# VH-VL binders against L-aspartate semialdehyde sulfurtransferase iron-sulfur subunit, part 31

Target 1, 131 residues: L-aspartate semialdehyde sulfurtransferase iron-sulfur subunit, of Methanocaldococcus jannaschii (q57563)
Amino acid sequence: MRKRVYYWTDSEHINKPVISDTILNTGVKINILKAKVEPQEAFLILELFGSKETIEKALNYLSKFGEVEEISKVIKRDLEKCVHCGCCITQCPINVIYMDEDYNVVFKEEDCVGCKNCLKACPFKAIEIFE
Below, E stands for the ipSAE of ESMFold2; O stands for the ipSAE of OpenDDE; V2 stands for 0.75 times the mean of E and O plus 0.25 times the DockQ between their complexes.

## First folded at step 19 (VH-VL; framework fv_clesrovimab)

Design o6 (from i2 with heavy chain D30G A33E; at its last look DockQ between E and O 0.51; V2 from the best seeds 0.00; counts 0 for: pae E 2.4 > 2)
Fold by OpenDDE, look of step 19:
Structure o6 (fold): chain C 131 residues (1-131), chain A 125 residues (1-125), chain B 107 residues (1-107)
Amino acid sequence: as target 1 above (131 residues)
Amino acid sequence: EVQLVESGGGLVRPGRSLRLSCTVSGFTFGDYEMSWVRQAPGKGLEWISFIDDKAYKGTTEYAASVKGRFTISRDDSKNIAYLQMNSLKTEDTAVYYCARDTYGSGYEIDYFDYWGQGTTVTVSS
Amino acid sequence: DIQMTQSPSSLSASVGDRVTITCRTSQGISSYLAWYQQKPGKAPKLLIFKASRLQSGVPSRFSGSGSGTVFTLTISSLQPEDFAAYYCQQYNDYPITFGQGTRLEIK
């Protein structure tokens, strides 16, 4: 089983090996898809691997040291509303949105981590999240 | 109304191939994980294959009993899930059900809230 | 693999009876357990998920309980239409596994 989550932590916990402790205490495997570490806070996109029980335990453990939020499973772009302005491109943390040679915005939906940055960045509200 | 309809079952000889189809309606197919579960005559239920939804690249999983022989796939544009069965064995004889997995977060199998009525596959020499 | 063992494999009961079916797992599965009812020649029907949550449309006489490795399906007052086979299923980890089934027959 696999689950993707957002994880936020503050300055109190950024110097703690929370991720490794989570792995060691629960048996979950964690893939860090994105990490933004600042002196005062850290933001991570995590992909957890294991049984549902293990993942649940891991999430509970992580929650002790920061905030955890499940990532939405589906993000779609409304092609009728999209004008290919490209505003969403720079907001994608994993660069799965790009402009093609025809100046069309291309969205690799299957590689999306569901961070919702593009949704917030879209001035035309052409991006929808399905949960 | 959610509907799952299996087709493609029949009588085949060992070593032959068969492709089952599961045509769905009444829901956004691409958003749901799908599984195949089979039931040999007079026996219990056996999960055999799973395919994730589009968001998770349609990742697949297989039971050991069918791995390497069966392939699950889906065509979201047609609302069809497939089970390609190769190198069929007599022990593959069963009613094959397609089942919808509940909508969840992540790459996971859950429980099956909707089932087709099944299609019968008989492998016999 | 997670082994699922139902007990009993079969039982006879009368209309109005309280019936209990148990499902034991070889390892902990938290509450990731579902119960199904299957009548002859028909597809399984989901009854309970998450060990104790009643599926929509299922009569309230059905209930599920348990966590970890021991789970129970209970029919508070057996009705004629309840005579069928019942299966537990874990969805904690791959591969998905079912119990061997319990056949509930009319006495």
Scores: ipSAE 0.687, ipTM 0.886, lowest interface PAE 0.6, mean pLDDT 91
Fold by ESMFold2, look of step 19:
Structure o6 (fold): chain C 131 residues (1-131), chain A 125 residues (1-125), chain B 107 residues (1-107)
Amino acid sequence: as target 1 above (131 residues)
Amino acid sequence: EVQLVESGGGLVRPGRSLRLSCTVSGFTFGDYEMSWVRQAPGKGLEWISFIDDKAYKGTTEYAASVKGRFTISRDDSKNIAYLQMNSLKTEDTAVYYCARDTYGSGYEIDYFDYWGQGTTVTVSS
Amino acid sequence: DIQMTQSPSSLSASVGDRVTITCRTSQGISSYLAWYQQKPGKAPKLLIFKASRLQSGVPSRFSGSGSGTVFTLTISSLQPEDFAAYYCQQYNDYPITFGQGTRLEIK
């Protein structure tokens, strides 16, 4: 079985070997598809392989040291709430969100994997997700 | 209304080939994983093949009993899943069901919420 | 492979009876288990998923319980339409496997 998740860790846990410990404690296989690392936080796209029970144990372990967000196929932006501030652009690790030449924030939804990181970045809560 | 309809079953001799079709309607086919499950006469259910949705490049898996002989495929534009069955054996005699996997779990395969009516394949000399 | 063993393999019962069917697995599967009903000449129908959750449209007389390696399907008061075959399925790991089935017949 495989499952993709976003994993966010903060300054308390960024210097811990969480991925290695997760593998050693559960036997899950993990592929890191993308990483964005800043001095006080990191965002990862992880792909986990194993039985569902093994993946469940791995996600529970990971959640002790950061936030796990499941990937969805459906994301919507509320254009009435969106003010094109651009806060979400840096939060998209696969570059689905960009600013066009007229300074409008554009979502390329067909490439979106449902990361949910942009939900945290939007101060106006203009981004919704459906499961 | 979700509907799955299998076709293409029949009587064939061992060593021959047959292609099954599963025509679907009532849902966005490209978003769903699909499986073939078979049931030999008087026997239980056996999962035999799986094909992922388009978001995962249509990755396939097979049970050991059919790997190398059967090929699952899909045409999302026509809402059809296929099972190409080559080198058929008498042990392949069964009713073949196509089954829809559940939506949005994040795993390749879970449980099957909708099933077709089945198509019968008989492999006999 | 995860082996699934149902007991009993067949059962005779009367309308109104309470019936239990047990599914045992060769290794732990958490709660990743489903139950299906199959009437003669028909495709299987999903009854229960995640060991204990009732599928929409399934009568409340059906219930499921268990986790780990032992699971139970209960029909609290049999109706004439409940005489069928019943199968458990694990979806914890590849390959997906089913129990051998339990045939429930009228006594």
Scores: ipSAE 0.401, ipTM 0.751, lowest interface PAE 2.4, mean pLDDT 85
ESMFold2 (binder alone), look of step 19: mean pLDDT 90; pTM 0.930

Design o7 (from i2 with heavy chain D53E; at its last look DockQ between E and O 0.57; V2 from the best seeds 0.00; counts 0 for: pae E 3.7 > 2)
Fold by OpenDDE, look of step 19:
Structure o7 (fold): chain C 131 residues (1-131), chain A 125 residues (1-125), chain B 107 residues (1-107)
Amino acid sequence: as target 1 above (131 residues)
Amino acid sequence: EVQLVESGGGLVRPGRSLRLSCTVSGFTFDDYAMSWVRQAPGKGLEWISFIDEKAYKGTTEYAASVKGRFTISRDDSKNIAYLQMNSLKTEDTAVYYCARDTYGSGYEIDYFDYWGQGTTVTVSS
Amino acid sequence: DIQMTQSPSSLSASVGDRVTITCRTSQGISSYLAWYQQKPGKAPKLLIFKASRLQSGVPSRFSGSGSGTVFTLTISSLQPEDFAAYYCQQYNDYPITFGQGTRLEIK
């Protein structure tokens, strides 16, 4: 089983091996899809692998050291509202949004991590979240 | 109304191939994972395959009993899930159900809230 | 694989009876368990999910309980339409597995 989550931690826990401890204590496997580490806080996008029970335990463990939020499954673009301005492209942390040869914005939805940056960046509100 | 309708079942000889289809309606197909579950005559239920939604790259899983022989797929544009069954064996004889996965917990495979009526596959020499 | 064992495999009861079916798992599955009812020649019908949550449209006489490795389905007062086969299913991990089933027959 697989689950993606946002994880935030503060300066108190930023120097602690929380991710590795989570793995060691629960048996979950974690793929770090994105990491932004600042002196005062860290933001991670995590992909957890294991049984649902294991993942649940891992999430519970993580929650002791930071905040955990589930990632929405689907981000879709409303083609009627989208004008292909490209504002969302630069906000994608994993570069799954790009401009094609015809200057159309293209979403690789299957690779989306659900960070919602594109949604916030869209001046036309053409991006919707589906859970 | 949510509906799942299986088709493609029939009588085949061992070693032959058969493709089952599950046509869905009444819901946004591409938002749901789908599974195939079979039931041999007079026996219990056996999960055999799972395909996730596009958002999760349409990943697939198989039971050991069918892995390497069966392939699950989907066409979201047609609202159809497929089960390609190759190298069929007599023990594959069963009613095959397609089922909708709920994603009730936000994980991948879950429980099955809607089932088709089933299509019968008989493998016999 | 997670082994699912239902008990009993079959039982006879009368209308109005309270009936309990047990599902045991070879390892902990938290609450990731579902119960299904199946009548002859029909597809399974979801009754309970997450061990204890009643599926919409299912009569309140059905209830589920348990966590970990022992789960129960209870029918508080059997109705004529309740005589069928019942299956538990875990969805904690692959492969998805079902119990062998419990056949509830009229006494």
Scores: ipSAE 0.614, ipTM 0.851, lowest interface PAE 0.7, mean pLDDT 91
Fold by ESMFold2, look of step 19:
Structure o7 (fold): chain C 131 residues (1-131), chain A 125 residues (1-125), chain B 107 residues (1-107)
Amino acid sequence: as target 1 above (131 residues)
Amino acid sequence: EVQLVESGGGLVRPGRSLRLSCTVSGFTFDDYAMSWVRQAPGKGLEWISFIDEKAYKGTTEYAASVKGRFTISRDDSKNIAYLQMNSLKTEDTAVYYCARDTYGSGYEIDYFDYWGQGTTVTVSS
Amino acid sequence: DIQMTQSPSSLSASVGDRVTITCRTSQGISSYLAWYQQKPGKAPKLLIFKASRLQSGVPSRFSGSGSGTVFTLTISSLQPEDFAAYYCQQYNDYPITFGQGTRLEIK
């Protein structure tokens, strides 16, 4: 079985070998699909392989050293409601939302991690996540 | 109303191929993984294959008994799941059910909340 | 593979009886277990998921319990429509596996 999650670590835990310790303590296999690592924090997209029980144990272990969030299946923007205001751009921690040269807001949906920050920030509720 | 309708079953000779279809309505097919489960005459249930939803690129899993011979696929635009059954054996004789995997972010295998009524495949000389 | 063993394999009971069916697994599956009912000539119907959660539209006389390696399905007061085959299913790991079934017959 596999599960994709967003994993955020903070400055207190960024220098610990959390991924390797998780693997050693639980037996889960982990693939890192995307990483944005800064000196004070890291944002990861992890793909975990194992039984559901093994994945559950791994996520519990990871949560001791950071935040875990399940990746939403699909994020979509309702262009009838979107007015290209750009409020969502600053809310995306991995910069998959940007303003193009014509001042239209663009989503790199294939890179989205489903954290829902942009959904909560949109004043016109133009962003939806289908689960 | 959620509906799954299997078709394509029939009588075939060993070594031949058959393609089953599962036509789906009443829900957003793209968002669900699908499985095929079979039941030989007078026997219990055997899970045989799984195909994930569109968002996870339709990854597949197979039971050892059919791996390499059967291929699951889906056409999300037509709301159809398929089971291509090659190199059929008499042991493949069964009622074949398609089943909707439960809606859950990131799940590969889950429980099955809706089932079709099945299509019968008989492999006989 | 995770082996699933149901007991009893068959059971005779009367309307109004309380019945329990046990499912044992060859390795721990946490609570990733479902129960199905199957009437002759029909597709299975989901009754219970996550070991104890009742599927929508299923009568409250059905209940499930257990975790790890031992699980039970209980029908508190049998009705005529409950005479069927019952299957447990684990969904903890690939491949998905089912118990061999329990046939519940009218006495």
Scores: ipSAE 0.245, ipTM 0.685, lowest interface PAE 3.7, mean pLDDT 84
ESMFold2 (binder alone), look of step 19: mean pLDDT 90; pTM 0.932

## First folded at step 20 (VH-VL; framework fv_clesrovimab)

Design ba1 (from o4 with light chain S30R; at its last look DockQ between E and O 0.07; V2 from the best seeds 0.00; counts 0 for: pae E 16.6 > 2, placed apart)
Fold by OpenDDE, look of step 20:
Structure ba1 (fold): chain C 131 residues (1-131), chain A 125 residues (1-125), chain B 107 residues (1-107)
Amino acid sequence: as target 1 above (131 residues)
Amino acid sequence: EVQLVESGGGLVRPGRSLRLSCTVSGFTFDDYAMSWVRQAPGKGLEWISFIDDKAYKGTTEYAASVKGRFTISRDDSKNIAYLQMNSLKTEDTAVYYCARDTYGSGYEIDYFDYWGQGTTVTVSS
Amino acid sequence: DIQMTQSPSSLSASVGDRVTITCRASQSIRSYLAWYQQKPGKAPKLLIFKASRLQSGVPSRFSGSGSGTVFTLTISSLQPEDFAAYYCQQYNDYPITFGQGTRLEIK
């Protein structure tokens, strides 16, 4: 099973090896999709791999050292507005947007982490939030 | 450091209007949804309104007790959330808290990780 | 609306005691339950989210458990600073609702 989450930590825990400790203590595998680390805080997008129970333990462990939020937001393209310019591709931190052999923009919607980068980058306002 | 500061509270008569402000700092306001929660004297907590961030269309929700009378809004350029309160009633008397919803909120209903100190609204004839 | 009922409404305990507060939902809220601590004249403070996840900075003596309709906040060894009001909150559905609160007083 796979689960993606936002993780935020403050200056109290910024220097602690929380990610590696989570892995060692729970047996979960973690892929860091995005990391913004500053001296006083850090924000990460994490992809957790393991059983439902393992992931739950990992989330509980992480929450001891920071704020955890499950990712549930989905970004969609309005196909009527999209002209396949590709501006959104380079803005995707996890590379789930690409061009196919026909130079059409393809979006792996199921892998979206809701970071909104592509939405902000779209000059045609073709990318929107799907509820 | 995350900080939320409410202002605009005061004493008003029933039927009057009041606008509360919540000025935030220490985080990127644009990325967070905000809520207002009130607490009548000696009573518990009551959620009254929610507003999402601009990327999620600033969707709003209201408790039945204030719907049609209160309006939540935000100015991202100023890092301020507002609560416009019209047709105030005596039962609206409370300390009003603004609270930050968890990061990434919008599709899910949220809990509140940071709160302001509150501003007191008293409605009395 | 989902109604949240806390028990007890008030509780007297001594330092070092194990304290348990229960929150019951009128319908399933899955694990979307948060716990807050509020001291007199202060804003609420988040303790637990997602029923059992400890918020950053909160002492490990606090713990949450439960799912569905019954939830529990536990303080393993009560400290002097723990005497306060406690509220549960569901965020499974709008409107967001809180329990009526539990006042924890010193015996």
Scores: ipSAE 0.005, ipTM 0.604, lowest interface PAE 10.1, mean pLDDT 88
Fold by ESMFold2, look of step 20:
Structure ba1 (fold): chain C 131 residues (1-131), chain A 125 residues (1-125), chain B 107 residues (1-107)
Amino acid sequence: as target 1 above (131 residues)
Amino acid sequence: EVQLVESGGGLVRPGRSLRLSCTVSGFTFDDYAMSWVRQAPGKGLEWISFIDDKAYKGTTEYAASVKGRFTISRDDSKNIAYLQMNSLKTEDTAVYYCARDTYGSGYEIDYFDYWGQGTTVTVSS
Amino acid sequence: DIQMTQSPSSLSASVGDRVTITCRASQSIRSYLAWYQQKPGKAPKLLIFKASRLQSGVPSRFSGSGSGTVFTLTISSLQPEDFAAYYCQQYNDYPITFGQGTRLEIK
């Protein structure tokens, strides 16, 4: 099972080894998909791998040192603007965008992590994100 | 604390040039896009220029009213955004604001969460 | 370009009143709309983004609603510090455009 979350820390907890301790205390595997780290705060996009129980323990542990929000946003593209050019495919670092057998661009919405590379890369601005 | 401070405004004759600076502190500048927005006396707000963050190689956009005359740039090592304004016209008279553009933050594309206090440019004969 | 039209262009109200300001887009901007407050001689201040999300530090008497082409800013109980100009801004497509502004004045 995998689950993607936003995670924020503040100045009180930014110097703690939160991710390392979470892994050691729960056994969860964590992939960091995006990080924005400043001296007084951090924002991370995390991908957690494990059983349902392990992920729940990890989320509970993380919440002691910051705020956790599950990612529920949905990528949708404007089919009137999209010309299936494929420019967004090369910009997706986790391959949630691909071209099918009919040469249509396809989005794997459940795998999206919100990096926005595809939004910025689309020359027709056809990609939108719903909350 | 996020701070944006514009400088370089003044009185200039039509056809001349002026360079505005926006000095930034309190956040990681190279992770944010920046925009310039102007406001003519007694008028509303007009977005005029955008420069993207480091990850997107500082790609730029311009409003039609200034394209070809104005050039936005940034120096991430100094935390400064610039607006070079060439061939100034009377209609360029305005207060010029730099603003932190949230493009690339979260899933949003372009709203401005922090603004400088503005620098005044007056173009007059 | 997406044209943003605010109404009214100005209005007068008393402290304690409920005030609404409308912003119309010339085409759908989904929910990509922000509201700003600007006092004379000051920079604009972000109030609301994504049509209805309240910016941190903004009083809860401010609220936003709408999607598509019609959006509303509401101030539920007007305070003396709320007399200012208000601007909507779309961020659905380039170029970024603002409404012409609404001046809220004390009666």
Scores: ipSAE 0.000, ipTM 0.514, lowest interface PAE 16.6, mean pLDDT 82
ESMFold2 (binder alone), look of step 20: mean pLDDT 91; pTM 0.934

Design ba2 (from o4 with light chain S28R; at its last look DockQ between E and O 0.56; V2 from the best seeds 0.00; counts 0 for: pae E 2.3 > 2)
Fold by OpenDDE, look of step 20:
Structure ba2 (fold): chain C 131 residues (1-131), chain A 125 residues (1-125), chain B 107 residues (1-107)
Amino acid sequence: as target 1 above (131 residues)
Amino acid sequence: EVQLVESGGGLVRPGRSLRLSCTVSGFTFDDYAMSWVRQAPGKGLEWISFIDDKAYKGTTEYAASVKGRFTISRDDSKNIAYLQMNSLKTEDTAVYYCARDTYGSGYEIDYFDYWGQGTTVTVSS
Amino acid sequence: DIQMTQSPSSLSASVGDRVTITCRASQRISSYLAWYQQKPGKAPKLLIFKASRLQSGVPSRFSGSGSGTVFTLTISSLQPEDFAAYYCQQYNDYPITFGQGTRLEIK
């Protein structure tokens, strides 16, 4: 089984090997899809591998050191509302949104991590979240 | 109304191939993961394969008993899930059910809230 | 693999009886356990999920309990239409596995 989550931590825990400790204490495997580490805080997108019970234990463990949020399943773009303004492109943390040669916004939906940044950035409300 | 309908079952000799289809209706197919579960005559249920939805790249999983021989796939444009069965064995004889995984469980398999009526596969020399 | 063992394998009971079926997992599966009913020549029907949650449309006489490794399906007052096979299923980890089944027969 796999689960994707957002993980935030503050300055109190940023220097602690929380990810490694999670793995060692629960047996979960973790793939770090995205990491943004600042001096006072860190934001990670994690992919957890293991049994549902193991993943649940891992999430509980992570929650001791930061905030954990499950990632939404799917983001879709309403092509009728989209004007290809590109506002969503710069907000994508994993660069799965880009402009093609015809200046159309292209969305690699299959690679989306459901961070909702593009949804918030869209002035035309052309992006919808499906869970 | 949610409906799953299996087809493609039949009588085949060992070593032959067969492709099963599961046509679905009554729900947004591409939002749900699908599984195949089989039941040998007079026996219990055996999960054999899983395919996730497009949001999770259609990731597949297989039981050890069919891995390397069976391939699960889907055509979201047609609302059909498939099970390609190669190198069939006598022990593959069973009723094959397609089942919908609940909540469109991305990267996760759950329980099965809807099942097809099943299609019978008989492998005999 | 997680082994699911049901008990009993078969059970005879009368209408109105309280019936209990047990499912034991070879390892902890939290509450990731489902129960199905299957009548002859028919597909399985979901009864319970998450160990104790009743599926919509299922009569309230069905109930599930347990966590960890031991789970129970209970029919408070057996009805004629309840005579069937019952299966437990774990979905804690791959591969998905079912119990061997319990045949509930009329006495």
Scores: ipSAE 0.602, ipTM 0.845, lowest interface PAE 0.8, mean pLDDT 91
Fold by ESMFold2, look of step 20:
Structure ba2 (fold): chain C 131 residues (1-131), chain A 125 residues (1-125), chain B 107 residues (1-107)
Amino acid sequence: as target 1 above (131 residues)
Amino acid sequence: EVQLVESGGGLVRPGRSLRLSCTVSGFTFDDYAMSWVRQAPGKGLEWISFIDDKAYKGTTEYAASVKGRFTISRDDSKNIAYLQMNSLKTEDTAVYYCARDTYGSGYEIDYFDYWGQGTTVTVSS
Amino acid sequence: DIQMTQSPSSLSASVGDRVTITCRASQRISSYLAWYQQKPGKAPKLLIFKASRLQSGVPSRFSGSGSGTVFTLTISSLQPEDFAAYYCQQYNDYPITFGQGTRLEIK
């Protein structure tokens, strides 16, 4: 089985081997799909492999040292409501929202982690979540 | 109204091939993983194959009993899932159900909330 | 592979009886277990998921419990429509496996 999660950690835990310890304690396999690491924080997209029980144990361990959000939700943009203002672009911590050469806002929805920062930023309520 | 309708069953000799279809309606097929589950006469349920939704590019899994002989596929534009069954054996005689997985759990496969009524495959000489 | 074993294989009971069916996993599966009802000539119907969660539209006389390796399906006060076969299913790991079934018959 596999599961993808968004994982955020802060300056207290960024220098600790949390990923390695999680693997050693649970036996889960972890692939890092994306990473954005700063001096005081890190944002990761992790893909975990194992039985569901093993993944559950791994997520519980990870949550002690950071925030975990599961990537099972679908965030969609309503193009009828979207006016391509770009307010959502700077709110995406993993940069899946950008403006193309024609000044249209583009979402790479397949890479989205569901953190909802862009939903809060849209003045026209063009971003929706489906669970 | 969610509906799943299997078709393509029949009587076939060992070693031959058969393709089953599962036509779906009443939900957004692209968003759901699908499985085939079979039941031999007078026996229990056996999961045999799984195909993931469009977001995960239709990855597949198979039970050991059918791996290498059966191929699951889907055509999202037609709302149809398929099971291509090659090198059929008498042990493959069963009612074949298509089943819908749950939505949005974050795992490839869980449990099956909707089932078709099944199509019968009989493999005999 | 995770083997699922149901007990009993068959059971005779009367309308109004309380019935318990047990499902045992060969290794720990947390609560990743579902229960299905199947009437003769019909497709299975989901009753319970995540060991204890009742599916929408299923009567409240059905309940599930357990975690780890031992799980139970309980039917309080049997009704005539409850005489059927019952299957458990684990979804903790590949391959997905079902119990061998329990046939609930009229005494």
Scores: ipSAE 0.431, ipTM 0.775, lowest interface PAE 2.3, mean pLDDT 85
ESMFold2 (binder alone), look of step 20: mean pLDDT 91; pTM 0.935

